# VHH binders against Bifunctional adenosine 5'-phosphosulfate phosphorylase/adenylylsulfatase HINT4 (HINT4), part 2

Target 1, 146 residues: Bifunctional adenosine 5'-phosphosulfate phosphorylase/adenylylsulfatase HINT4 (HINT4), of Arabidopsis thaliana (Mouse-ear cress) (q84vv6)
Amino acid sequence: MAGVNQACIFCEIVRNPTTTRLLHTDEKVIAFQDIKPAAQRHYLVIPKEHIPTVNDLQRRDEDYSLVRHMLSVGQQLLQKDAPQSIHRFGFHQPPFNSVDHLHLHCFALPYVPRWKAIKYKSLGPLGGFIEAETLLEKIRPLLSKV

## First folded at step 3 (VHH; framework vhh_sonelokimab_d1)

Design K22 (from S04a with S31I D110E)
Fold by ESMFold2-Fast, scan of step 3:
Parts: sequence; structure tokens; C-alpha cells
Structure K22 (fold): chain B 146 residues (1-146), chain A 124 residues (1-124)
Amino acid sequence: as target 1 above (146 residues)
Amino acid sequence: DVQLVESGGGLVQPGGSLRLSCAASGLTFSIYTVGWFRQAPGKEREFIGAISRSGGSTYYAVSEKGRFTISRDNSKNTLYLQMNSLRPEDTAVYYCAADEGYDYGTWETEYDYWGQGTLVTVSS
């Protein structure tokens, strides 16, 4: 079946990190610059575990902690590299992502060129881009299950 | 040298169907997001749709969704556009484009490589 067993490009970066200049690596995530930066700084934070999209995340502590950790890494990197810039963090929701591996976009604004702001807008009911903090609220674990 | 070559354009009657192909050479096709654009006479180039690197997901402009289908065959380095229920307003030069980005582009400036275009004329 064509494409069923194709290696995910981000999983390949995780397995062979020497192929990409990493900005951060730990036990759960890696971070690197987007291959086509859309802003003054444009970083990606991805989990080492293969999670295809935001739709594969559930309201549970493990998923919430992972996304929160991804956001924390992105925030720390941009605070270090672009402290005076406005920062924005989010995900493209399916079908708008072209790589089926969860990846957090971390921007130090402005977008370059400025019109790329449209690419990273929320599309309301159609989905589009979702802010990381909005996603965290959506997957926030239920405190009581009784 | 990177090259994208479109084929399959021509004259078709309203309500007809047409399949366009785009053959890629000089690049590792499977690591590119690829898509289709068109440009009608006197108008700007507009996005039709794009397909993920693996072919597992597609993104379409709202106006074309349901009539047009994008697919790819990475083993043949080829991108396809199946067009059904064609209308006179679909008359345009159709372009394929390749992008190294990890998310779908909808702007022509987001794409790295472009084909020469193939003309589709829908008229009686």
C-alpha cells in the first residue's frame, strides 16, 4: 500500500538528530527551525512520540502535560532568542497540516512577509490554526471522574 | 535541475471531466507538499488545492471542493488533478507547484517550484 509504511520526516529527525540542527532536545520533545520560516523567528517543537495531529490528543494528564511542555520549550527558546518580540504559539488543525506529526509553531513576530498572518489565522468552524493555550483548554483533564 | 511538467489540458464541453498530470524530475518528490493553482484570463493566480507529502491528507479551496480531487503517486513522481462537472468559469491555465514547507501553502509565493502550465478550455 503506497504511503502506509513511509517514514514520517519528523520521526526520522528524532531517530537521526544529526540531520537537523536542534535548538532543544530532551526525553519528550525536540525543537528546530521551520524549513521555511514565516516570521522573524519560526521554530517547531515536536514530540519524540509519533502523534499525528491535535485530533489525536485526549483530555488526560499525559496529553495535557506533553502539550504544556511543548509550549514551555517554545516559550523559553523565543524568550532567549527574541525577548523584545511578540510571541505566538499554535498548531495547524487537520486538514491544514502537511506533515502528520504533531508540531507546535513558535513565532517571534512580525510575520515575514506580513501577509503570512493570514496563513496562521483561526478559521472558526472550519478549524485552521489553533492557539496553544486554546488547545490546552480543550484537552484539560477532567478533575473528577466520579 | 528541478522540473515540473503539466499535461492533460485541452478543450472540454461543459459538464465534462478532465484529468491533469504533473511529472516531477530533479527532486525527491515524496518530501514535497505539492498542489495545483490556476489562472484565468485577466485574473490573479488562485489556489485550487494541495496534498500532503505522504498523500494521506488533502486541502482544497472551498469553491473547488467536491468537483476536484488531488492525488499523488510518489513511486512515479506524479501529481494528479481530477476535474469533474466542468464549467466555463473553470477555463484557465493550470499549474502544479511544489513546496518544502510542513504545512499547506495557499499563496503562490509559498511554493518553491512551478510548472509551465497547461491550458484547460471549457466551452461548447
Scores: ipSAE 0.274, ipTM 0.641, lowest interface PAE 3.9, mean pLDDT 85

Design K23 (from S04a with T33A G105S)
Fold by ESMFold2-Fast, scan of step 3:
Structure K23 (fold): chain B 146 residues (1-146), chain A 124 residues (1-124)
Amino acid sequence: as target 1 above (146 residues)
Amino acid sequence: DVQLVESGGGLVQPGGSLRLSCAASGLTFSSYAVGWFRQAPGKEREFIGAISRSGGSTYYAVSEKGRFTISRDNSKNTLYLQMNSLRPEDTAVYYCAADEGYDYSTWETDYDYWGQGTLVTVSS
């Protein structure tokens, strides 16, 4: 529904990035700093295409390649900006996301303030925050039988 | 001038239902995640639940899930809390709050704007 995508704040940043400094832009994704950073560095990598959540991703080459590319962009940015820090990459799984547009969190630790670690805790198979590499395993395309 | 105004509070009997509203003005409502908190006399303010900018995702405190439902209407700049099966321990002042952040928060200090509160009394 076009009206839902028009109301999305990240879709608006994709269309009009005038007040948001982009750290990266290419044909598929953009990256920028979170408006309320929870760590020494807190970057978001988002697809230009409106994908609401990780639950909308399927085991197919297109989705897998997109997430892999998002992770690669986040890794390159933090390696450039915070090479000595421990890096963490992941997604909030519903219902924990407040923006319904897929976004990869890229952290250069430590969390600031330190108790923000609770917001990004994984709850295993029950949900919560999912590490990017764990998501990639879950959406890995199935082998074709010929 | 940003303002959040709660309404719909009052006296209700145990087992009853009540719907609270929160009207927002002076801000672009669709750019905020919004939530409900409550505070009983002599107790700390506690998180009830939050709803995403679009209304597509909700997050509830465990004790309230199933009895309380949060919804929003961005065209009317209004947040709602539907409360069912009310208990005496639900007696509190209920507050709505708005968060510009892109993540849910259960911490009151992360919220940017607050209403004045509306009193809900559950009593026979």
Scores: ipSAE 0.248, ipTM 0.626, lowest interface PAE 3.9, mean pLDDT 85

Design K24 (from S04a with S57R T109E)
Fold by ESMFold2-Fast, scan of step 3:
Structure K24 (fold): chain B 146 residues (1-146), chain A 124 residues (1-124)
Amino acid sequence: as target 1 above (146 residues)
Amino acid sequence: DVQLVESGGGLVQPGGSLRLSCAASGLTFSSYTVGWFRQAPGKEREFIGAISRSGGRTYYAVSEKGRFTISRDNSKNTLYLQMNSLRPEDTAVYYCAADEGYDYGTWEEDYDYWGQGTLVTVSS
């Protein structure tokens, strides 16, 4: 069998974006609008490589650079499409993700409807939504040269 | 055109077990996060739990962990709820629901499609 990648909707979008308009594509990531936007703008940035969750990321240059690149793409898109809005970037930590493919949420606030803010709230040490900058600090390489 | 049909409800004695099924027509469950809700007489609809698109991950309301188990069979387009150690306070209409979103919804408003419900009565 080809493995779990063929059963993953985001792997399918990477291979063949049949019904999904891509906002960005490059060698490592693609970006598109969330199917159920929770804010004035709600974009997803995903790696082309199948990485199931934030817990599969390690303190290594490759993982750190990937997440930093994902954040950069999300920031560029929202700066272009919603420069006057407050922007928020983060990931749902397990068990809250339903698609087992790493995806960065990029919001141009406010949340629509307003109560969606609860779904994307950080629960601190209990988990929940993790800000992208917080994740980057967690996976920062231990022996960074820069 | 879209239908979710629950079955398996009925009268069961306290301490008993019951397995509910939800069959979908007009939509393909593999494209949805699917879950279970219940509504007791005179109360608001409450979240029980949900299962990921692949079936590899489940999320439960804290109070239901250990007693209730959600599973799915995408090849049969069917969702299941196994309920054990049932109590009179579990008496409710049980609903299956489908969410097109990529992350779990726990609120009624997160779900796009709903079944008509099946009544579970736990009494002696």
Scores: ipSAE 0.423, ipTM 0.719, lowest interface PAE 2.7, mean pLDDT 85

Design K25 (from S04a with S57T D99P)
Fold by ESMFold2-Fast, scan of step 3:
Structure K25 (fold): chain B 146 residues (1-146), chain A 124 residues (1-124)
Amino acid sequence: as target 1 above (146 residues)
Amino acid sequence: DVQLVESGGGLVQPGGSLRLSCAASGLTFSSYTVGWFRQAPGKEREFIGAISRSGGTTYYAVSEKGRFTISRDNSKNTLYLQMNSLRPEDTAVYYCAAPEGYDYGTWETDYDYWGQGTLVTVSS
């Protein structure tokens, strides 16, 4: 914890943004291309705050708003860069994430090469890749706490 | 310019234990998720498990869970595979591997950097 994670490569990109070509930056998130794109376009949207995984998100306004904002940024970027492609947005659930810093995958399909579709397949209740909209439903805040 | 070199293979009796090491050179090891694969005689390459960059997350193939443990020491640029209760069917060439991207899967094609392999023979 300690508010800073020196071992996290994405925290390093947040601290030193000049090392990576940013596609988007604002007060909450940054976006950049995956170092090994798995599709025609493969962007990552990450929060500046270190949140390790989707399992660290709770049903609260702050978390829901953050994920919605991440999705909005990804959608805007792909609409600009690949408007004719089918877009897919989601997260690798542990243990399949390589970096313990929350990151939204934004794909302009098709996957390249095509067999990479297996890497981003949902395993249903067993885990795997979770669609951003599915995660949003899972963390949607209650209108009022009982 | 990433190189991975496995060591620690050899002959061991059934029920024995063995620890494999994988030394990384070229680029900073702590920048990669790393995993172990094996290829038994006459079979396809099989995923054993992987460990995240920080070491905070590990994944094991179901059949190896409980017998094999993956760990890493980023200060030494070294990955380890502790193998316990070895069986003749564990006889294989063992490889360490790393993806170039930020996430990983269980397929050989998800991994870009590979070591030369180290042979483990479990036999009387």
Scores: ipSAE 0.013, ipTM 0.338, lowest interface PAE 8.0, mean pLDDT 80

Design K27 (from S04a with A50S T106D)
Fold by ESMFold2-Fast, scan of step 3:
Structure K27 (fold): chain B 146 residues (1-146), chain A 124 residues (1-124)
Amino acid sequence: as target 1 above (146 residues)
Amino acid sequence: DVQLVESGGGLVQPGGSLRLSCAASGLTFSSYTVGWFRQAPGKEREFIGSISRSGGSTYYAVSEKGRFTISRDNSKNTLYLQMNSLRPEDTAVYYCAADEGYDYGDWETDYDYWGQGTLVTVSS
């Protein structure tokens, strides 16, 4: 399947949406609950296009708009389902992503069990979990016309 | 019925190499993060490393990253551990484990299925 990696489980969910309960679907992204939720609400927002990791994103309008849209969808879902909880949004940076398809983690805190906070801790310049707003700053489009 | 079966263990001399295999059955292998753990006599199980569902990402324990390499072949439902420059301290039972989660596999409690282990003895 051109444009779809069959070895990628998220590409399979995109291809067969009826096999997974979708919380959101539009032309660019889908959202669904993580198979092993790490918090009272743990949603994933993924692009329909196969983008392996955050390292494959560039400072360009298309990439910035995609990530911003993913964040918007996640924020809307948690506002609806857990409006009084503290929300956290971010990505695992390689090598910590277990699925090589870009996915935004959307949490309604606290983590369950609480020790799972360690899995989603930002390691600063060493990598680990990167918050969505931090990623957006890194891929903000540069002024290109001289 | 899910089974993980390790093989390739044995006696090896210090400085030697071994390649361990883990054959999975009864599950859709490509839908699992898989990893290696080991347990030396009288010690707790320790994480060695894990590999993502596609094989595109690997995560290693700090102590193992230079000598051990994890790989997988989803067409054969098999996980591998290449061990080089073996030391007596590497003597342990080596276990493969599978996690259906989408996050990296680091904690033993995150793994859903475990093999019975294969013994590696590093000794002259």
Scores: ipSAE 0.142, ipTM 0.523, lowest interface PAE 4.8, mean pLDDT 84

Design K28 (from S04a with S31R G101A)
Fold by ESMFold2-Fast, scan of step 3:
Structure K28 (fold): chain B 146 residues (1-146), chain A 124 residues (1-124)
Amino acid sequence: as target 1 above (146 residues)
Amino acid sequence: DVQLVESGGGLVQPGGSLRLSCAASGLTFSRYTVGWFRQAPGKEREFIGAISRSGGSTYYAVSEKGRFTISRDNSKNTLYLQMNSLRPEDTAVYYCAADEAYDYGTWETDYDYWGQGTLVTVSS
């Protein structure tokens, strides 16, 4: 009789921002530290609107602009907080994400502990973790041939 | 305050089926990624599979896919493992585990809370 409607934890953070210490907020996205950091710095950048996964993104200006903006926010935060570190940005592709709300992982490397590197291993665009720049190329809007 | 309790283990014959349950107290499963691990005598813990917070997606170790099914009932704060076509090699202590991480963990060190385990023996 009673169905279970699972609330999206990230939508909950957007609605109730005091539940989480925000590193950034603007009209489109918020950023905060991952609950289980896998590196010296491990930030998440999420859109305020609910987009479940990278598979819900299409080759269109709106989606491309959103991901580019998410990456820009992550880059700015890590440049401020860890300018001497190597930075890595990407997304888990389904089925590896447990929260179905698009979230960009932003790392100041190295991973801590170092074995967590395998959790964020990329198999290229065909599986696992996808680099943000690789995703941007996949969703790049088609340009008119001239 | 947090307790996970597995149940449903026991002796089954090869080719048989068994359903394990895991009940939580002191935490709400809907806020956790939950999964199953097993440990055979003299071996390290092996990941079986995990289920997303909503129950909408599951992630299995390749070797277990097809024989084992993970499901959850967040209204009852309970996790399940349906085991079919059991083999003597499946003999192990089975553990449920909960992880507050936003993405699936596959290693025992990824999980925050653990049950005490339930023994499954597959033997004629």
Scores: ipSAE 0.255, ipTM 0.636, lowest interface PAE 4.1, mean pLDDT 84

Design K29 (from S04a with R53F E100V)
Fold by ESMFold2-Fast, scan of step 3:
Structure K29 (fold): chain B 146 residues (1-146), chain A 124 residues (1-124)
Amino acid sequence: as target 1 above (146 residues)
Amino acid sequence: DVQLVESGGGLVQPGGSLRLSCAASGLTFSSYTVGWFRQAPGKEREFIGAISFSGGSTYYAVSEKGRFTISRDNSKNTLYLQMNSLRPEDTAVYYCAADVGYDYGTWETDYDYWGQGTLVTVSS
């Protein structure tokens, strides 16, 4: 169904977070640690509403505001928990997302083990990992004609 | 306790087809990224492909794309590998594996649970 899908493990965490310690929760998103951290810190920020992938986002205020809010939450958490580390934020683009629920990866570097870095590389036109700021530019709402 | 059991291996002629199955107990495949690996004698274990939690997305190693297809049946908690146009070089022990992680794993070390393997021999 639209909104929450029980076949999705992240929708289940949204509905019943007792199995997952939440680092953040608000009306739109939750944040928690990745079950298999790929870096010194590895957090996920997900919308409560079921949005499958970055390809389901459009150039509209609602989608732009959601992604910007997700990034803000991730930035605040890493600034609190790892202020001296280099931070990286982004999304896996299909088919590389194994969970079909939009999720922002928030890393405090370095990657652990170090070769995990190649898993989070952008593949240019072929897709791969997309930085959150790059996605925001792609879904930036068009200015009204003046 | 988690168990993955592969079946369907055996001797097949070059150019033939074979379907492998992997049955899981102690875990539900819909909560895991699951995939197939193989290991030929004297070689390292290599990634074949993986299927997402929902079964809607698949990721394959480039060399196997087109000949091998991964699918799953959630009602049976079973993973499949359909292998077509088999070659002697496909002779290997085939393993199914499950990854608790939320991303596609492509390395052996990404996967948490493993079957014991099923031997596929492609020979005349």
Scores: ipSAE 0.275, ipTM 0.610, lowest interface PAE 3.2, mean pLDDT 84

Design K30 (from S04a with S31L E100L)
Fold by ESMFold2-Fast, scan of step 3:
Structure K30 (fold): chain B 146 residues (1-146), chain A 124 residues (1-124)
Amino acid sequence: as target 1 above (146 residues)
Amino acid sequence: DVQLVESGGGLVQPGGSLRLSCAASGLTFSLYTVGWFRQAPGKEREFIGAISRSGGSTYYAVSEKGRFTISRDNSKNTLYLQMNSLRPEDTAVYYCAADLGYDYGTWETDYDYWGQGTLVTVSS
């Protein structure tokens, strides 16, 4: 796959998903459970292409469509598995990500234990965890006059 | 059996430098985010910093950024802590720890495996 990095654990899961139970797979993304869930449900949605962080995304249709698709997959999975729970979707911004492969966190709340909420706190303009909808607004393609 | 064994501790003068090592056995070291904690007498265990699986990124506690550097060698299953400009308040038992999680752990409870610790004493 284009953009696959052999040194990356998520690229390894994309290449060899034999020991990882996939919740979803398609041409662009896969989804699976976090190895240390921080909530009643904690899923990760990742692109098959190696994109290190949210800072590598640009205001263009390709990137916007990818993130929107990742969010859609996460929403569908949690609606199926935890329809009564409050859902939250977002990304760790550097330096808080320990895996340099873009991954959307999908939570069915509450956090377990409850103080895990601190790890996923948004700091607004200062950074921290960024909600998926906020990232989509940030990378929304600019209109051009043609 | 998983073991993490720290070494390199000892007595050092203020302003000096020291390099700690942590040797891992019984686990696939490259699957773990690994980090350093310390505990001074009568105090809680304090996070120093952690390094990603590949070694490509590091995350440090604000108080330690600039004086301490974490590195790893996955081919040797070894984690390092380079400590510079040491102060008496750096006197503590230093622990290495391994975390299977995909997010950086900053709390003691985030880590799955721990070493027994190595004592660093900074004194004239």
Scores: ipSAE 0.464, ipTM 0.729, lowest interface PAE 2.2, mean pLDDT 87

Design K31 (from S04a with S54T E100P)
Fold by ESMFold2-Fast, scan of step 3:
Structure K31 (fold): chain B 146 residues (1-146), chain A 124 residues (1-124)
Amino acid sequence: as target 1 above (146 residues)
Amino acid sequence: DVQLVESGGGLVQPGGSLRLSCAASGLTFSSYTVGWFRQAPGKEREFIGAISRTGGSTYYAVSEKGRFTISRDNSKNTLYLQMNSLRPEDTAVYYCAADPGYDYGTWETDYDYWGQGTLVTVSS
């Protein structure tokens, strides 16, 4: 449909950060603080490539390596900025995400306010928030290339 | 300056329909998740539903699901609420609100910009 603007806010941040201070940038990902932090620290790690959701990831080396790298960046940032806190990493699964650009939530707990924990609750096999390690198991390649 | 202005409220009989509009000026709706709240006389403000930046997904409170539909037209910077099968219990001031957050806001405190509200009265 011509004339419909389907702008992605995260793609725009990748191209031209306006009010967003980047905590990390490399060839594949950027990291920044969530605009409405839900915890003592709340960072987002996103791929520069537009990948809409966790459901668009497959059991392949490229996808597994990307998610592994996103998690590594998030872990390094929180270890630097909040080494004494408990850390949690995960993704909202559709339909609970309102931005269709893959983003890893990185939390230094506790949640602020405490009831924000409900927003990030895992519902097990039924959906909701998925822990990063759980997603990695789901997309682990069937045959390792070492 | 930022303004959200609701319109379309009024008196309607039980079983009737209304379509509410919310027009934004001073901000671009495509940069926000937008939603509807209502407040009945003597009650707390309650969440009705929200629609993603692109309109590709919606989230509704269980009590309104099936009777109310949220839509948006980003080219006109306008948000809509279609209300069907109205009941006396739906009598309330209806508010539109905009949330810059990246996940759905269902809490009043998630929304940064608010309209003044439009009154809907469902009565015979």
Scores: ipSAE 0.307, ipTM 0.632, lowest interface PAE 3.2, mean pLDDT 84

Design K33 (from S04a with S57Y Y102F)
Fold by ESMFold2-Fast, scan of step 3:
Parts: C-alpha cells; structure tokens; sequence
Structure K33 (fold): chain B 146 residues (1-146), chain A 124 residues (1-124)
C-alpha cells in the first residue's frame, strides 16, 4: 500500500496529456518517453486506470491481459524506433518506484551512462527490477482442473 | 524561481537527535522525488535517502538505515529528516534535493534542484 491520497503525476498525464507527447494511446494505456531517459530509448507504458504497483496485480485475466497489452505496446514502439537494438522491458518493485502508478520501462539498450544498468538490475526473489515476462508468469491466471 | 531552504541544523551531543526541515517554493512539490544528501569537510557529497512523490516509499543508504527517517508533507511543501542516535561522524552540511525523474535518484547527478545546506555538528 502506497500513499493513496497523494497526487499522481501519471494520472495527471492521463487526464491532461496536452503537455506530454504521447507515443501511443488506446482505450487502456498510454505511452511516452521517460523525462530522464536512462538508455538510447527509454519509454514508459502506463495503464489509464490507477494501479499503484506490481504488488497490486493478482492472478486474474484482467490483470494478466493488461500487463500483456502493456508489453505488446512497448515491443511495437521499440521495434519501430530501434529495431536493431537489444530491448528490455520491466517494472521497478517497491520501494524503488518513485511514482505510485504502474509503469512498464521499455529500453533500447545500451544504458546511458553505462552505470545506470545497476538501477534496473533484477535481484531475483530479493526484489529490484522485474522483467515483464517474469511478472506475467507470477500473475498467470490459475488453470481450470480438467 | 525554484528554492529549497533547509533549517534545523545546529550543535548536538553524541547520542542526541535533530529534525531537519526543507521548505520548497517555486515548484509543484508533489511532482518531485525529494531526498537528503550530506557533505563532511573535505569529503564528497553522499546520499542519505529519498522519498517517493506520494511519500509511500522511502529508500535509504545502507549506512543510515534505522537511525534516520525521511518524511514529507505535500500540503506544506516540506521535506523532513529525523536523525536519531547521532555520532561525531554525522557532522556535515545537510542538503535537500529535488528530482523530477520518475525513478529514485541515488546519485547527486540525478537531482535537479538543491538547497544551500544546513550545518549539523555532533560533538561534546
């Protein structure tokens, strides 16, 4: 649980996108460039719905579909803008997210400057940055018993 | 003009406590990650910790964890640092800083705006 009654800058961008150049917009998500890019390309994909963190996602079709769609948007944008680069997609896990609104980081590598790689390091079960595919496995809906 | 003003520094005995404040003006405070740094005489500026825009998450340098607590009041545009169990090696000028970035800043170069600093001296 994050500070739920505080202002949310990403909710403001969703409501009033006039000051932010959107790379993508649809019924569920928007995408834009990070204000301080950490790589050759650094895009953020966020849901229009306010979901504070990855810890607020559950093993449900709705949550799984949302994250899958966010990843698809990020992949399409980087394939268009940086097709020859290595791409990386993931989320910061609390307490490392400064904005309490779910956001997928989409990188066209390399990191700039190089040492920013440490900020996006996955620490396994200890937390840190979580790859989008790893999150999808964690929230995969339970299979019916047949 | 953007301005960050630290206050609350002073002389304190080892084992004592101090609470520092940082008042922000000229910016939308709730749109910034804010943090504390310190610089002892002849040393590099070092990161103490930072607090998310909402105040829901705090990130501390390992050496300060447990003795220092960072909090913010967005309605008052103010950042706080509560320092307990102070040691002579905590003697430094303490700076508040604001980061527009969407990730936690832990390096000096991540921060966009800085206060002028407030001196904390821990001695008998």
Amino acid sequence: as target 1 above (146 residues)
Amino acid sequence: DVQLVESGGGLVQPGGSLRLSCAASGLTFSSYTVGWFRQAPGKEREFIGAISRSGGYTYYAVSEKGRFTISRDNSKNTLYLQMNSLRPEDTAVYYCAADEGFDYGTWETDYDYWGQGTLVTVSS
Scores: ipSAE 0.434, ipTM 0.722, lowest interface PAE 2.4, mean pLDDT 87

Design K34 (from S04a with G55S Y104F)
Fold by ESMFold2-Fast, scan of step 3:
Structure K34 (fold): chain B 146 residues (1-146), chain A 124 residues (1-124)
Amino acid sequence: as target 1 above (146 residues)
Amino acid sequence: DVQLVESGGGLVQPGGSLRLSCAASGLTFSSYTVGWFRQAPGKEREFIGAISRSSGSTYYAVSEKGRFTISRDNSKNTLYLQMNSLRPEDTAVYYCAADEGYDFGTWETDYDYWGQGTLVTVSS
């Protein structure tokens, strides 16, 4: 089935939502709490369509709109559930993701325990965690055809 | 009642090879990031490498790259560490570990389940 992988745990959550309490669901994405929360709030926003990693996103309107929508959903959830906390949003870059289904991490800080901050630090050109705004800049659509 | 049981450790001469196995009960390895750590006497646990649940992608500590290979057999629910060109400094207790998190774990604190370890001694 297009966009659904039988071996993917997040595709399974999309197919069987009763196994996981959903914080949000719409036409494009679902959101739920990370199974191993690393912060006071740790939510994941995933597309219903199976997109393996950030490397599968291109500079095109559909990809940019999807990531922007994922970020918007994460921001709305944390504004509702943790309005006074500092919020952080981003993705693990391969090989550091163990689930090959695109997922936005949404944190209401502080990290718990505090040293988990190093796991979600951006390493710049060396890779690691990429902030959602930085990814949006990388996949920003082209303005015109040459 | 999760149990991880390592096997295959023992005495081996420098330059030799050894394959460690880790069998799981109460846990299915294909649903976890699973990896290997080692601990020499008086030292902290050191990450060797791990294999992801979904893609089967592997990540290795740079010091062991090319000498050690991690694989798993999902049908047997078993994780393996193939160790080649062994050196006396590889002498340690070797642990398998499983991380239920959706990210790759490279720190001992990332891992939720641990075996009791198997001793590997490299000496002439």
Scores: ipSAE 0.344, ipTM 0.649, lowest interface PAE 2.8, mean pLDDT 85

Design K35 (from S04a with T33V Y104W)
Fold by ESMFold2-Fast, scan of step 3:
Structure K35 (fold): chain B 146 residues (1-146), chain A 124 residues (1-124)
Amino acid sequence: as target 1 above (146 residues)
Amino acid sequence: DVQLVESGGGLVQPGGSLRLSCAASGLTFSSYVVGWFRQAPGKEREFIGAISRSGGSTYYAVSEKGRFTISRDNSKNTLYLQMNSLRPEDTAVYYCAADEGYDWGTWETDYDYWGQGTLVTVSS
């Protein structure tokens, strides 16, 4: 969907990061600080490929590997920049995502201001924020799959 | 020189409908999450809902979900609020607002730019 990609702010950052300081870039993902950090550190890791939401991920090796790689990048960045803080990693599930481009939130806690914690609350089976490890379990390839 | 201008407010009878518009100049809506707030006389400003940059997803306050629909036309740099089944309790000044943040703004302080508001009166 070219129109979606053209309207997507994260696709624009991937194509031309001129105003965005990249914390990481590789063949699959880039990482940068959220424009309005909600915590002591608030980083985003996004795939260069336009994937709209967590609901567009399937139980397949390619998707599992991508999310695992995104998590690894986020973990490495926070271990470097905030090694003594408690770290949290996750995704907003639709309709709670405001940018329709898959992005992993990487937090070095505490949340700033403290009330922002509510934006990243898991609602269990009702949705909301999903932790990266929980998503990985959900999209883990099945052993009986051909 | 940023301006957000609301229009479409007015007097409507209970059970009626109104469509509000918000036009932006000096600001490109496709770079912003945009949303609607309202403020009734003597009350604090209340979040109604917001729409993503692409328009592909919307987030509503629980109390407004089902009666109100937010949409946008980025080519016209315009935001809309369709209000159905209006009640006297919906009487308020309605504001459009723009937020550069990547998360859904649900508090007044999350939003960077504001319109001056348009009055909606629901009365016989």
Scores: ipSAE 0.354, ipTM 0.661, lowest interface PAE 2.6, mean pLDDT 86

